# Ledger of designs, part 23: VH-VL binders against Protein FAM180B (FAM180B)

Target 1, 160 residues: Protein FAM180B (FAM180B), of Homo sapiens (Human) (q6p0a1)
Amino acid sequence: TQPHAGQPMDSTSVGGGLQEPEAPEVMFELLWAGLELDVMGQLHIQDEELASTHPGRRLRLLLQHHVPSDLEGTEQWLQQLQDLRKGPPLSTWDFEHLLLTGLSCVYRLHAASEAEERGRWAQVFALLAQETLWDLCKGFCPQDRPPSLGSWASILDPFP
Key: E = the ipSAE of ESMFold2; O = the ipSAE of OpenDDE; V2 = 0.75 times the mean of E and O plus 0.25 times the DockQ between their complexes.

## First folded at step 12 (VH-VL; framework fv_masavibart)

Design k5 (from k1 with heavy chain K65Q, light chain D52G; at its last look DockQ between E and O 0.44; V2 from the best seeds 0.00; counts 0 for: pae E 6.9 > 2)
Fold by OpenDDE, look of step 12:
Structure k5 (fold): chain C 160 residues (1-160), chain A 121 residues (1-121), chain B 110 residues (1-110)
Amino acid sequence: as target 1 above (160 residues)
Amino acid sequence: QVQLVESGGGVVQPGRSLRLSCAASGFTFSKYAMYWVRQAPGKGLEWVAVIWYDGSNKYYADSVQGRFTISRDNSKNTLYLQMNSLRTEDTAVYYCARHGYESDRYAFDIWGQGTLVTVSS
Amino acid sequence: QSALTQPASVSGSPGQSITISCTGTSSDVGKRKYVSWYQQHPGKAPKLMIYGVSNRPSGVSNRFSGSKSGNTASLTISGLQSEDEADYYCQSYAGHNTYVFGGGTKLTVL
C-alpha cells in the first residue's frame, strides 16, 4: 500500500519533537546550507545528510506540515498573526513559524514565473515582515505602532 | 486506473501552431506537477516543460522557451501544451508525465502513450 | 543541459546480469538521490523501473536494482530475459525543477 501522500499525518504524533526549539545557531546552519522549493510547493533542505539530523528532521517537519505551502494558507496565517497583534508577544514557536513562513515567501517569490504571482508573494512577505516588527516591538513601540517598513509596505497591505 | 492520454498530435508545417492535450484519470490531478517530455524519432528523451500542481509556476527547456506554453485545467483534469512557431526539430513523440513520489525520490511515475507531432514542409 | 552519460549499448545472454552506468556531475547525480531509470520498448512509452537511486515501483521485477557511487548511478538487471531488450534511460534532478536524461542505452539480449 503506497502511502498516499495526502493523508494528513495525525498532527498529534508529530507534536512532541517539534516543541523544543533548536538553538538559533543550529537553525541558522540548517538554513544556510540551503533550501529548495520543489514543484509541489514544498521546501526541502538541500543537504540530505543535514536533513537527516535531529535538527534537520525538525526543520523538515516544520517546513512540510506547519509552514503554509500555498498563498492562501500563507494569507490565512497572516490573518491569524494580525488577529494576535493586540495580544501578548508570540511564543517562541509561533515566532519561529512566522520567520520560516517569511523565508518560504522569499523562495516562492523567487521561484514564481509569473509577474502576478511574484507580486502576490512580495505583498504577503511585506505584510509578514510588518507582523514580525509588530511582535518584536510589543510593549516597546510608542502608541502601539511598529516602525514603518516604508510607504510600499503600507500600500501593499491587503488586510488593513 | 491511473492513466494519462495525450492527444492533438499531427502533421504541421513549420511556423504553424499546434495544441496538445493530456487527459488525466484515476488520480487527483491537482496534487501533481505535470511534465511534457518529447522524443525525436530514434533519439533520447528530452524534458520540455513543467507546470506546478496548481499551475502557479511554469518552466521550459531552452529549446522551446518563448514558443511553447504549458497550462493545465485542474477542473478538467487536463494538461495542455500550446506549441507556436513550430520547427522541424520539434518533430517528436510528446509524452505527458506525472511527477510522482515524495521528498528526495521524485520521478516520472506515470506516462501517457504519447502523441506524434511531425513538423515538415 | 548536458545529458547524463550512458553507454550507447550493452548486451548479455539470457540468465546473465548486466549493468548500465549513468554518469553525471557532482551537481546532479552526485548531489541528490533523484536518480531514476526508465525502460522503453520500441514504440512504447517509457516505464519507470527505479526511482530514488534504488527503489522499485510496485509491479517492477526484483531483477532490476539501482545503485549509486559518487557521480555514477547504475542499473543492474539480473537473470536477463528476452523481454528486457529495450532502451534504458537514466534521469537525474538538475535543479530548478528541471530534470536531465541520459542519452539512453540499448540493451540487446543475445
Scores: ipSAE 0.422, ipTM 0.785, lowest interface PAE 1.4, mean pLDDT 87
Fold by ESMFold2, look of step 12:
Order: C-alpha cells, then sequence, then structure tokens
Structure k5 (fold): chain C 160 residues (1-160), chain A 121 residues (1-121), chain B 110 residues (1-110)
C-alpha cells in the first residue's frame, strides 16, 4: 500500500544545521561503497561513514521501510504497480522504490542457494523490469504497443 | 518470557555425530536470524554458524565448514545443529542465540544456557 | 578467521572506573560497522551489555558505557562493584556473513 503523500515526514535528521548535497555523484559513491543483504532480508550500506551521511540515511530509510524484504511483499507491490499502468508516470518516490526493489531482487537472486528460489526471484525481477520500461515509456510509446521483456525472463532464470 | 533452550549435548568419540536442538519460545521465531556460538572449557566465545530468518541462507565458521549443518523448522520454533566428523577440538558448551535489535547491528540479545558437547577418545 | 584484540585482564577497586579496549585486526580493517559487548559470569551464558557501539539494552546499568575511536572500541564501567567481576567480550560483524569475538578480558574487582 502506497502512502500517496509527496514526501514522508522525516524526524530522524539530527546533528546537522547544514544539508548535505544530494547529487548524482553522492548516489554513485553510495552504490560504489556497496550494499549487502543482511540476515533479516534487508539491504544496507556496508560503509558506516557513508551510511551516516544525510543521503546515506535517506537510502537506508528507503531500503528498510519501503523496499519489500520477501517474495510475497514484492509480489503484492508489483500487483499495485501493474494496476497503475494506465495512469501517469510514477512519482519520483515510487520510481525510486521500483528501481531499489529490482536491485533487491538481484541481490536475493545471487544469494539464493536453490535453483527453484533463484527462478522465483528472477521471474519477479523480470516483471519489475517490465514495469520500469512501461513507466519510462509513458507519454512516448503507443498504448497499444507497450514494451516487453518476454524472452529476457528466460535469460534471467539460471536453471530450469 | 523470551527463552531459548538447548539440548542434545553429550559425550562422544571423535568421528561420531551429534545433533543439537534449540527450542524457542516467547517470540515470533520465523522473523529472526539465529546463531550457534560455542565456548571451549576455559576459553573464549567462538561463532559457529548463522541461519537466516527463513532458512534460505546458512554460513559457517571456517573451523566447522563442511562438517556442521545449521537448520531450522519454523513450524516447530526449533533451531538445529548437525555436527558430523566431530573432533576433540569441538569440545565446548554450545549456545544458541537470537539476532537482536536492528538488522545491521548484529548483536546477540537472547542466549540459551548452553549444552555441553565433549569429544574424547 | 580474524579475531578482535582485547587485553587478557584488567583490575580495579570498588568505586573506580575501568576501560576495556577492543581493536580490530581483520583483513578488512575499517569496514566494521558496530560493536557489541557481552558480560559472562562463570558457568553462565553471556549477557548483552552494549550494542551498536554505545547503546544499552533495557535493564543494563548506566554505569556501563561504550565508545569507538578509529578501529578501537571501548567499554567503560564506572563505579566498579564486586558484581562486575566477570569476563567481557567484544563482538563485531566482519562482513561476508562472518562474526568475530574478541579473546575476552577478565575483570577482577580487588
Amino acid sequence: as target 1 above (160 residues)
Amino acid sequence: QVQLVESGGGVVQPGRSLRLSCAASGFTFSKYAMYWVRQAPGKGLEWVAVIWYDGSNKYYADSVQGRFTISRDNSKNTLYLQMNSLRTEDTAVYYCARHGYESDRYAFDIWGQGTLVTVSS
Amino acid sequence: QSALTQPASVSGSPGQSITISCTGTSSDVGKRKYVSWYQQHPGKAPKLMIYGVSNRPSGVSNRFSGSKSGNTASLTISGLQSEDEADYYCQSYAGHNTYVFGGGTKLTVL
């Protein structure tokens, strides 16, 4: 369930009278530092110094509170996205959540020890990628010919 | 009250197997990662193994890799440690422990009282 | 596997403050995120005293405090009491789903 609010209330900002820059370079450095899937199924930033910065805390909040931690939660959110296909492009918040959820699926796919589990995560990832393409195409592509990842899902399934 | 109770310890010869159990109560077991930690007599604490909340992933200390298997049954609220090819160096009190607090803090907030495994020839 | 470095023993008199150090020596020095501390009396299970470097669980006396500087975490016990005589272990997550304890420090209250 989406909150529909444009911006969440953030009362966890402490210790700073000066806002840190929110630039693409900062996001690249956070991703370069690396993410790790923890034992509770949540992604987190490995570098504690970067995790403590304002952009790092924002990313942590997104990963911990708005990115589903299991397959059922991911599938439920995917259904909500599919129900919104005919609407306007996703908000910046929802698009970020879509991309981060897709990234989470890649980490879970890589961490999975059983071929069946890998297949389930690969399928969900393919559907999230399809929703990403659909959203990027809104306003540019004909509604009667949406983009498709059909055979790409087969490539993401490493085992039968 | 939140509680962990280990069982299955005993005296065995080298090369034999034992299976430890840890019964959990007072919390939603299926939401927590679980650990085994051991302590040889008169020695310090040594991490042995971890299993994720859903049992999907398992990791081991190098000293037990390939010989020990951690598992869980979330329907029975029970954690297990299968110990094969036991060595005298495996003699220790074995504790089960719960992953506590936020996921990225990696603290062990609840411990059992331990079960003693003695491996002697 | 790497281990955290602690002094083998420390001692103090009732009412004094003492500090136990815990220094990382793993191959990935500087990647550790948080440190926790455990107290263990003879024949008993360990008890969590400090998590996340400096946080106290409910029921832990405010005489116990934690800090970190560089690659060294510290546990400080103020107003030392005879009940504080125990072994103390630091612990961290060493990355790659690997968990490490320090070698332990025996605290003796004189």
Scores: ipSAE 0.013, ipTM 0.613, lowest interface PAE 6.9, mean pLDDT 80
ESMFold2 (binder alone), look of step 12: mean pLDDT 89; pTM 0.923

Design k6 (from k1 with heavy chain K65Q, light chain N55K; at its last look DockQ between E and O 0.48; V2 from the best seeds 0.00; counts 0 for: pae E 7.1 > 2)
Fold by ESMFold2, look of step 12:
Structure k6 (fold): chain C 160 residues (1-160), chain A 121 residues (1-121), chain B 110 residues (1-110)
Amino acid sequence: as target 1 above (160 residues)
Amino acid sequence: QVQLVESGGGVVQPGRSLRLSCAASGFTFSKYAMYWVRQAPGKGLEWVAVIWYDGSNKYYADSVQGRFTISRDNSKNTLYLQMNSLRTEDTAVYYCARHGYESDRYAFDIWGQGTLVTVSS
Amino acid sequence: QSALTQPASVSGSPGQSITISCTGTSSDVGKRKYVSWYQQHPGKAPKLMIYDVSKRPSGVSNRFSGSKSGNTASLTISGLQSEDEADYYCQSYAGHNTYVFGGGTKLTVL
């Protein structure tokens, strides 16, 4: 028997994992409840009740300190990921950071009012998606190259 | 001393254009989203437009969509409102306002004194 | 979006408390903590009095307080003074870069 997703954990509790929802499941429920991109370019949790929970506070810290808030920061993180392609799979922390940065790009793409800006965010998102696929197959990628983005990649190309 | 000063208001005929300016001083203009808010004589406040801190995104009230254009020049600390195809219902005092930063989410913490636009034939 | 609903006017005597209501929907007032209140004297620009439902900017008297219950926000002015006579507007963020004001409430100090 589990409490509702997103309920706060005691800040002094290390957890132990038993009877806890999986961290990815809690993160998904927070994301489902809603994030918004404000006019200052910052993602925040829309629902203040969820934002006050332990998982909500953790997500807020990740968004504030680790997810880039602009294109330049996102491109710098992408470059760092590309430099790590030959290494082991990303830590859980770095993989979570990669996914949240990709999510941030989706929000910014949908918020952009100019086609040039949408194109820049779409391109960065596609590259982050490629890095995600590369990390998931590390050691098993054919000929030491990333998986193809073939058929679905045409959906991201605004210039057919 | 934080200030916003609007200029460019006046009397114009319907169908004409007018450009408003808002000069900002006493704060780092490029860190803040900016707004235009208007008030028809004897009426309440109406939000008109917003521009993001870096100019990357702009949104408008339905009543002005397609006719008004908000813009900014961060090197000159100046906000603009280009008002085309003016109508008599656009008659109002136009205020520029600053988005609250950090602890103020979606509040307008600093306002100019306004500039009057009168649209009459 | 629908305008926020405020009473057209309210009156009080010096020293008393008054409350101004601001009713919206669950998607603006009810769901979010982004309700603010502005005071406007005749011929002057609005002044921010309350933000984030209940917080006061520096320099605003603690006689001004804000609260929210359901889809209704409230501004309370205690110890009413003659200089409090003004128009009062609530404002909320309704999502999707949409901003909405109430119609305003004229406060008369008798």
Scores: ipSAE 0.015, ipTM 0.629, lowest interface PAE 7.1, mean pLDDT 80
Fold by OpenDDE, look of step 12:
Structure k6 (fold): chain C 160 residues (1-160), chain A 121 residues (1-121), chain B 110 residues (1-110)
Amino acid sequence: as target 1 above (160 residues)
Amino acid sequence: QVQLVESGGGVVQPGRSLRLSCAASGFTFSKYAMYWVRQAPGKGLEWVAVIWYDGSNKYYADSVQGRFTISRDNSKNTLYLQMNSLRTEDTAVYYCARHGYESDRYAFDIWGQGTLVTVSS
Amino acid sequence: QSALTQPASVSGSPGQSITISCTGTSSDVGKRKYVSWYQQHPGKAPKLMIYDVSKRPSGVSNRFSGSKSGNTASLTISGLQSEDEADYYCQSYAGHNTYVFGGGTKLTVL
């Protein structure tokens, strides 16, 4: 009797409640309460009571299922963002996803025990930040160029 | 069957080095964080080291920091513990343990049978 | 890291119910739902019996149950059997990818 491989939870049923963005204030409170990166590379809300709230559950789902948990996945998301760079501004959902991915990178950068890994996360973070700025200035950027992160990029560059 | 099998234990003198191995089978090794946990004779459990599923991050107990190195080869389904500058207090059964994969599971769900390390003059 | 506090020993007769306590602080057991219990027979590896305070892994008897109140987690073993004689360890997630174990409790079945 082959052990029944747990059916992949049908991604379709989780989709409806995730599409409505929470109020920015609520998201801020959730993030301010603190996140924790576990040994599986998953971000969790530290406060379990908060995590059990509707907004907390939404954020939990985003962090667990939509925000990449590894460098490769993050790089893939970055590539997609870069591909979308010439297109219209990101949807509210995609923009939120971008921000959460950036936040995830910060936690991973901080958690990284190896210099090389820190450097990689820092690089990806910088690139995501650039994509964020690019998106924010869509239609407003002078000369169709994103604002340079300037000196901020140098701070994030672990390999001067 | 899901299994962990430790090896490499033995009797060594203080100051010497020893390398432990843990062979994993029956599961996708690369998806799991792995731990070393030790138990001194007649004592309780003490976590020693952790390595993330992809080997990207490593953490150690203060008692072994700077002396022990945890590593893994996911292509070989093997966890390692390099133990340098061994002390008598490092005498223990060393277990490799799998951290639960489920996002809500913070426990060691699979354990090896352990390998005995004896540090004696 | 401060070890979780367990009684050194507990005893019970066959068929009885016993409870093993595991007391931490407000920063560990009190804050987190990630309390686990392990059974260890002499000369054997620990076996996960309870995780997430009260959840049982597959294959663990329903005689084992877990609970938490405040800073104290509890393992209850109902209908004690001779095979339950073992050492029991509680564990809590301590944050930062670390865990803390209790000192262990020796259960004797009389």
Scores: ipSAE 0.372, ipTM 0.768, lowest interface PAE 1.4, mean pLDDT 86
ESMFold2 (binder alone), look of step 12: mean pLDDT 90; pTM 0.925

Design k7 (from k1 with light chain A94T G95S; at its last look DockQ between E and O 0.30; V2 from the best seeds 0.00; counts 0 for: pae E 7.2 > 2)
Fold by ESMFold2, look of step 12:
Structure k7 (fold): chain C 160 residues (1-160), chain A 121 residues (1-121), chain B 110 residues (1-110)
Amino acid sequence: as target 1 above (160 residues)
Amino acid sequence: QVQLVESGGGVVQPGRSLRLSCAASGFTFSKYAMYWVRQAPGKGLEWVAVIWYDGSNKYYADSVKGRFTISRDNSKNTLYLQMNSLRTEDTAVYYCARHGYESDRYAFDIWGQGTLVTVSS
Amino acid sequence: QSALTQPASVSGSPGQSITISCTGTSSDVGKRKYVSWYQQHPGKAPKLMIYDVSNRPSGVSNRFSGSKSGNTASLTISGLQSEDEADYYCQSYTSHNTYVFGGGTKLTVL
């Protein structure tokens, strides 16, 4: 007997409550080595073998439809996130979107052919990292004082 | 109909420069990334360069990096290739090509008829 | 950049099927779905025949089909006709917006 949607797994039907864990190396390999930018500004899974996995198919859908493909779209979404700072923590969906957009900035920074383009993406990445820290801190940190990235944030600032 | 027309080819001596143009018509040029592909006489196809739909990023084959510059003017529906420090091995027919938009991504779905560049002493 | 290996020539009789191979590595063919095939008649520009390993653009005959096994992509032409006589190139996307073509295969219809 296999688990089905909407019900807990029955112990008499499945011995030991089996769930195949996500291996750390699969997640790292997929996100770090397996993505690439296309010339339309979208991230795609470079390795079709990895893309065929269940995590790969889900990631491709998220990257294709929900991650901004250019700097202006990324900056607009960053502004929206900043407007939501005083609200509740982001939904799981919006937080994944934030992380994937940050990852997109890293790939664009790495692939950029000109120094000014790299600098613009690095700055946007730093601001997305601050929004990530802000959201993680909701309910545990002072809401009237945004988190500081400290000295490592200056590595991404083109004008220290 | 969708069409790409190259121009600017000719005969030049090594070390000189040429600028190729590719006029696009029949589609929304600013939605598409564009390529240059070349074919030496009696040889196969070689990718040369790509430019993003908005011109923000450019990538080159190692054989031409630092010598060739791809550019575009979306208001004129025109793709360009500036070829500096030309060498005899750059002798080829140069095609412009359109990047696939949706299902044919990373394929060259529309090609021009090519323009011949000859580099000889 | 890495090269894709194709036979220099193949031949077949009208009405027969032929297959042109394109062999690369795991990183350019084996793990990729972005293999394309182009037909080039003498003095003409290439034409896209197959993309994403096995898909045909609109207006390409169903006599053309593509497949992949391991590090080798294949173009199969069934029901050979005289107009199929041309050069055929495979192409893959390798990384960082770089592209590679095979050396080309001359198809002769006998």
Scores: ipSAE 0.012, ipTM 0.598, lowest interface PAE 7.2, mean pLDDT 80
Fold by OpenDDE, look of step 12:
Structure k7 (fold): chain C 160 residues (1-160), chain A 121 residues (1-121), chain B 110 residues (1-110)
Amino acid sequence: as target 1 above (160 residues)
Amino acid sequence: QVQLVESGGGVVQPGRSLRLSCAASGFTFSKYAMYWVRQAPGKGLEWVAVIWYDGSNKYYADSVKGRFTISRDNSKNTLYLQMNSLRTEDTAVYYCARHGYESDRYAFDIWGQGTLVTVSS
Amino acid sequence: QSALTQPASVSGSPGQSITISCTGTSSDVGKRKYVSWYQQHPGKAPKLMIYDVSNRPSGVSNRFSGSKSGNTASLTISGLQSEDEADYYCQSYTSHNTYVFGGGTKLTVL
């Protein structure tokens, strides 16, 4: 009797509910309720009841499976964003992903035990913020120059 | 088959150092946070250390902080525990354990058989 | 770190149901759903029996169930068998980014 290889849970069925962003107000409420970074480097919604709601479950899935949890993955996502910089504005999904990735960086920066790691997270965060501004000003930026973070960039510079 | 195999245990004198290894197989080692858990003879389980899947973050129990170092080599599918300044109270079976990754499982789902460390004068 | 509180021992006869409690605080068991239970036979490694309060890993008997009320998690073993004689440990996340184990409960099957 051959052991029934557990059918890979068809990743396709989870995909449909993730593509449509929640209302910004709902996302704001979820994020306002607070996130926590656990010892596994995973971001969680602190309020379990909220996390159990449809929007909460969506956010949970995004944070766990789509938002990079490591520096390398975040840097890769950043590179992709940079490659897309000259293209059309990001989709609502990609933009949300960008914002959540930035948020993730903040938590990871704060949790980082090593100065070098903190610096790297801060740098990536700053660059993601720059990409966010770039995307927001697409079609509106004078001379196709990204907006300057000005003094904010200096605050985020881990290596002053 | 998913497996963890600890090695490096033995008898050492107080103040000495020992390095434990845990060889992982049957799963993508680099996707999982790994733990060391110890159990003194006839006692309960004690969390010792954790390392994130990418090695970026490490946490230690207060009892071992500053003396023990957890590390991993994902290319070798191996977890390590460097134990310095060993004390008699460090005598225990040391287990490596995998943290569950899939399905929001927050538990140690795979354990090694453990390796005995005896610190005695 | 304060260990979760478990009874030192419990006993039951074959076929009975027994419950092992695990009491924490509002900052660990009370706040989080990440309570796990492990079975450990003498000279063996712990085995995960319950995770996330009530979920059972594949291959674990349906005789094992978990629940939580307030700051207390519970492991229930129904239809007690001789093979269930073991030490049982609860585990929870703490607010201090660590795991905490219970002190363990020795289950004796009479």
Scores: ipSAE 0.374, ipTM 0.772, lowest interface PAE 1.4, mean pLDDT 87
ESMFold2 (binder alone), look of step 12: mean pLDDT 88; pTM 0.918

## First folded at step 14 (VH-VL)

Design n1 (from k1 with heavy chain A107M; framework fv_masavibart; at its last look DockQ between E and O 0.57; V2 from the best seeds 0.00; counts 0 for: pae E 7.6 > 2)
Fold by OpenDDE, look of step 14:
Structure n1 (fold): chain C 160 residues (1-160), chain A 121 residues (1-121), chain B 110 residues (1-110)
Amino acid sequence: as target 1 above (160 residues)
Amino acid sequence: QVQLVESGGGVVQPGRSLRLSCAASGFTFSKYAMYWVRQAPGKGLEWVAVIWYDGSNKYYADSVKGRFTISRDNSKNTLYLQMNSLRTEDTAVYYCARHGYESDRYMFDIWGQGTLVTVSS
Amino acid sequence: QSALTQPASVSGSPGQSITISCTGTSSDVGKRKYVSWYQQHPGKAPKLMIYDVSNRPSGVSNRFSGSKSGNTASLTISGLQSEDEADYYCQSYAGHNTYVFGGGTKLTVL
């Protein structure tokens, strides 16, 4: 019995509302207002009014439909990023997605009640951070390789 | 039909342990966070514990922290509550409840009939 | 966590409308729309009546409605019937993956 490969959610249908943010400042304000991870593994904007704004709704859609909600999905995204490592810098959208995924990892790390889960999210976060830094320094990184953040993931049981 | 059925309640002495089970049917159990809620005789509802849909995260009320352990077996569609170091104040009907999710809001949409735990000397 | 404040009891005659209040703080009821109401008959499990302040699940009578103002959520039952006699509990998300219930309100139909 072949495992039904989950049909790739047709990214085209959600595409109409996910215009690239015109102002990074708005996204920063939304994120600064605070997010919350619920028991369903979904990130939400804490401020309901803010969440109801157009930028808030966009962020909500990103967090719900584009940011992986589980470790496996996050690892898959990470793998895709690693595959793109030798290519040009990420698009603005992909970079935003990377940042939001990293942020998601932080919330999941913090929410994790089990040490093993914390460790796994910490590791993935460190690797995403590495990819972020690498993308930012593409073409002028001192060692022409991503910075090693792996040691930080092992040391940071930030939430004993 | 969507259903939750609690079991494992009974009469125990203080300091003893008891394990409750909640059997889920009629829905994809692994997609829902699950809760234990208790109600002391003639008292209100008290949240006890929550476990995430995949079992990755667990949270407890302060009243039961360090004594109770929530767990689940998604392959068996079963929720558990291991209760250790039971106290007289733990006497209650224990309900399992499904954490429903609709329109980005949540609620306890499905409840079992409860199982009575009596801690008495 | 401090319980949400509900009146201990309310009463009404058949056909009347009654309201049950649920008062929290700015960190729970005041902050979020995660307020739910449950009906519980004697010896029965709680039943969800309202979620997200004002939404009714399928199968719940339209006589039940919910609202919120400030830190107070309200359950209104219109056209009161004898079968509505029960305990009613409000619930709110209290943050940090915690939940809080009200103390419960006993509704008597006179």
Scores: ipSAE 0.416, ipTM 0.790, lowest interface PAE 1.3, mean pLDDT 87
Fold by ESMFold2, look of step 14:
Structure n1 (fold): chain C 160 residues (1-160), chain A 121 residues (1-121), chain B 110 residues (1-110)
Amino acid sequence: as target 1 above (160 residues)
Amino acid sequence: QVQLVESGGGVVQPGRSLRLSCAASGFTFSKYAMYWVRQAPGKGLEWVAVIWYDGSNKYYADSVKGRFTISRDNSKNTLYLQMNSLRTEDTAVYYCARHGYESDRYMFDIWGQGTLVTVSS
Amino acid sequence: QSALTQPASVSGSPGQSITISCTGTSSDVGKRKYVSWYQQHPGKAPKLMIYDVSNRPSGVSNRFSGSKSGNTASLTISGLQSEDEADYYCQSYAGHNTYVFGGGTKLTVL
């Protein structure tokens, strides 16, 4: 199975083939259980054993070089994504970057102690989620129209 | 040339307040998280508080939570500790320290010389 | 709630190697690589000697080295000199934006 741009789920493989990819469940375990924010606003893998695995080393590279560590950097990346809406679907690399940046917003939302800051991160997260839906739409629905999911889509609206 | 200089220490009665300052120079202050660490006379080091590089988050040791407030003014390169409802057990030398981030995320690479706070009746 | 355990004192003769231990829990020292060591001479501020278990900042002598095994970090000082007489503190991150120091070890050079 070949990965599609914006479709990281296609990176999993099945059965006894010629080559063995990494197990997807290790990546999910690493992503949800093994991260924490430091006092500089950077996401880090907190467990040295997990960090030393192949998925852990790859994730460290992505976190170190591609995921913004503050609100201004995240907003700048969001603007770049919005500028790309009319282009082709994102590469697998850029889609993973988009998803990791969205995940970082969730960590920062939960770390924020002030309601105003939580609101700012929540808004940025909602907009990143909308960019995710628009990128997926480029492969599955008409251009210029994100999917309408009724009640679920209202969760993505930063201004209900 | 990187330097931290604490000030504002002194003698104060229990229940009163005191404000400490830490002036930073020789580095870009707004890019670093900052700490307060204290040391009672003849005793070991005790972490007091941390403030993130942009002031967005603040955390405190249980011994001072609710009484002390850490803050920063990045335009003045200054870290502050507002100490309210002081107790005799708060008597210590108070150090400010910089978060080091060369290749590590949890170290105090630069320390000030400290300022003494004495709380006595 | 966690604390780091250090011996109260150690001593050695000039030229000897000595080791100071720092024992924590699996959730701080054992799980994480972010153990640092500080030297404090009487009346002076602490100075960072070792970070990330075993790394030396620039300007720190290679006589100082660090290691970790299980929940115990160690600071080793080789070629002991009189100016090494000081208090030594280990420190780790305890999670949830909190930090812990060891109780300190007084090194006496005989």
Scores: ipSAE 0.013, ipTM 0.613, lowest interface PAE 7.6, mean pLDDT 79
ESMFold2 (binder alone), look of step 14: mean pLDDT 90; pTM 0.924

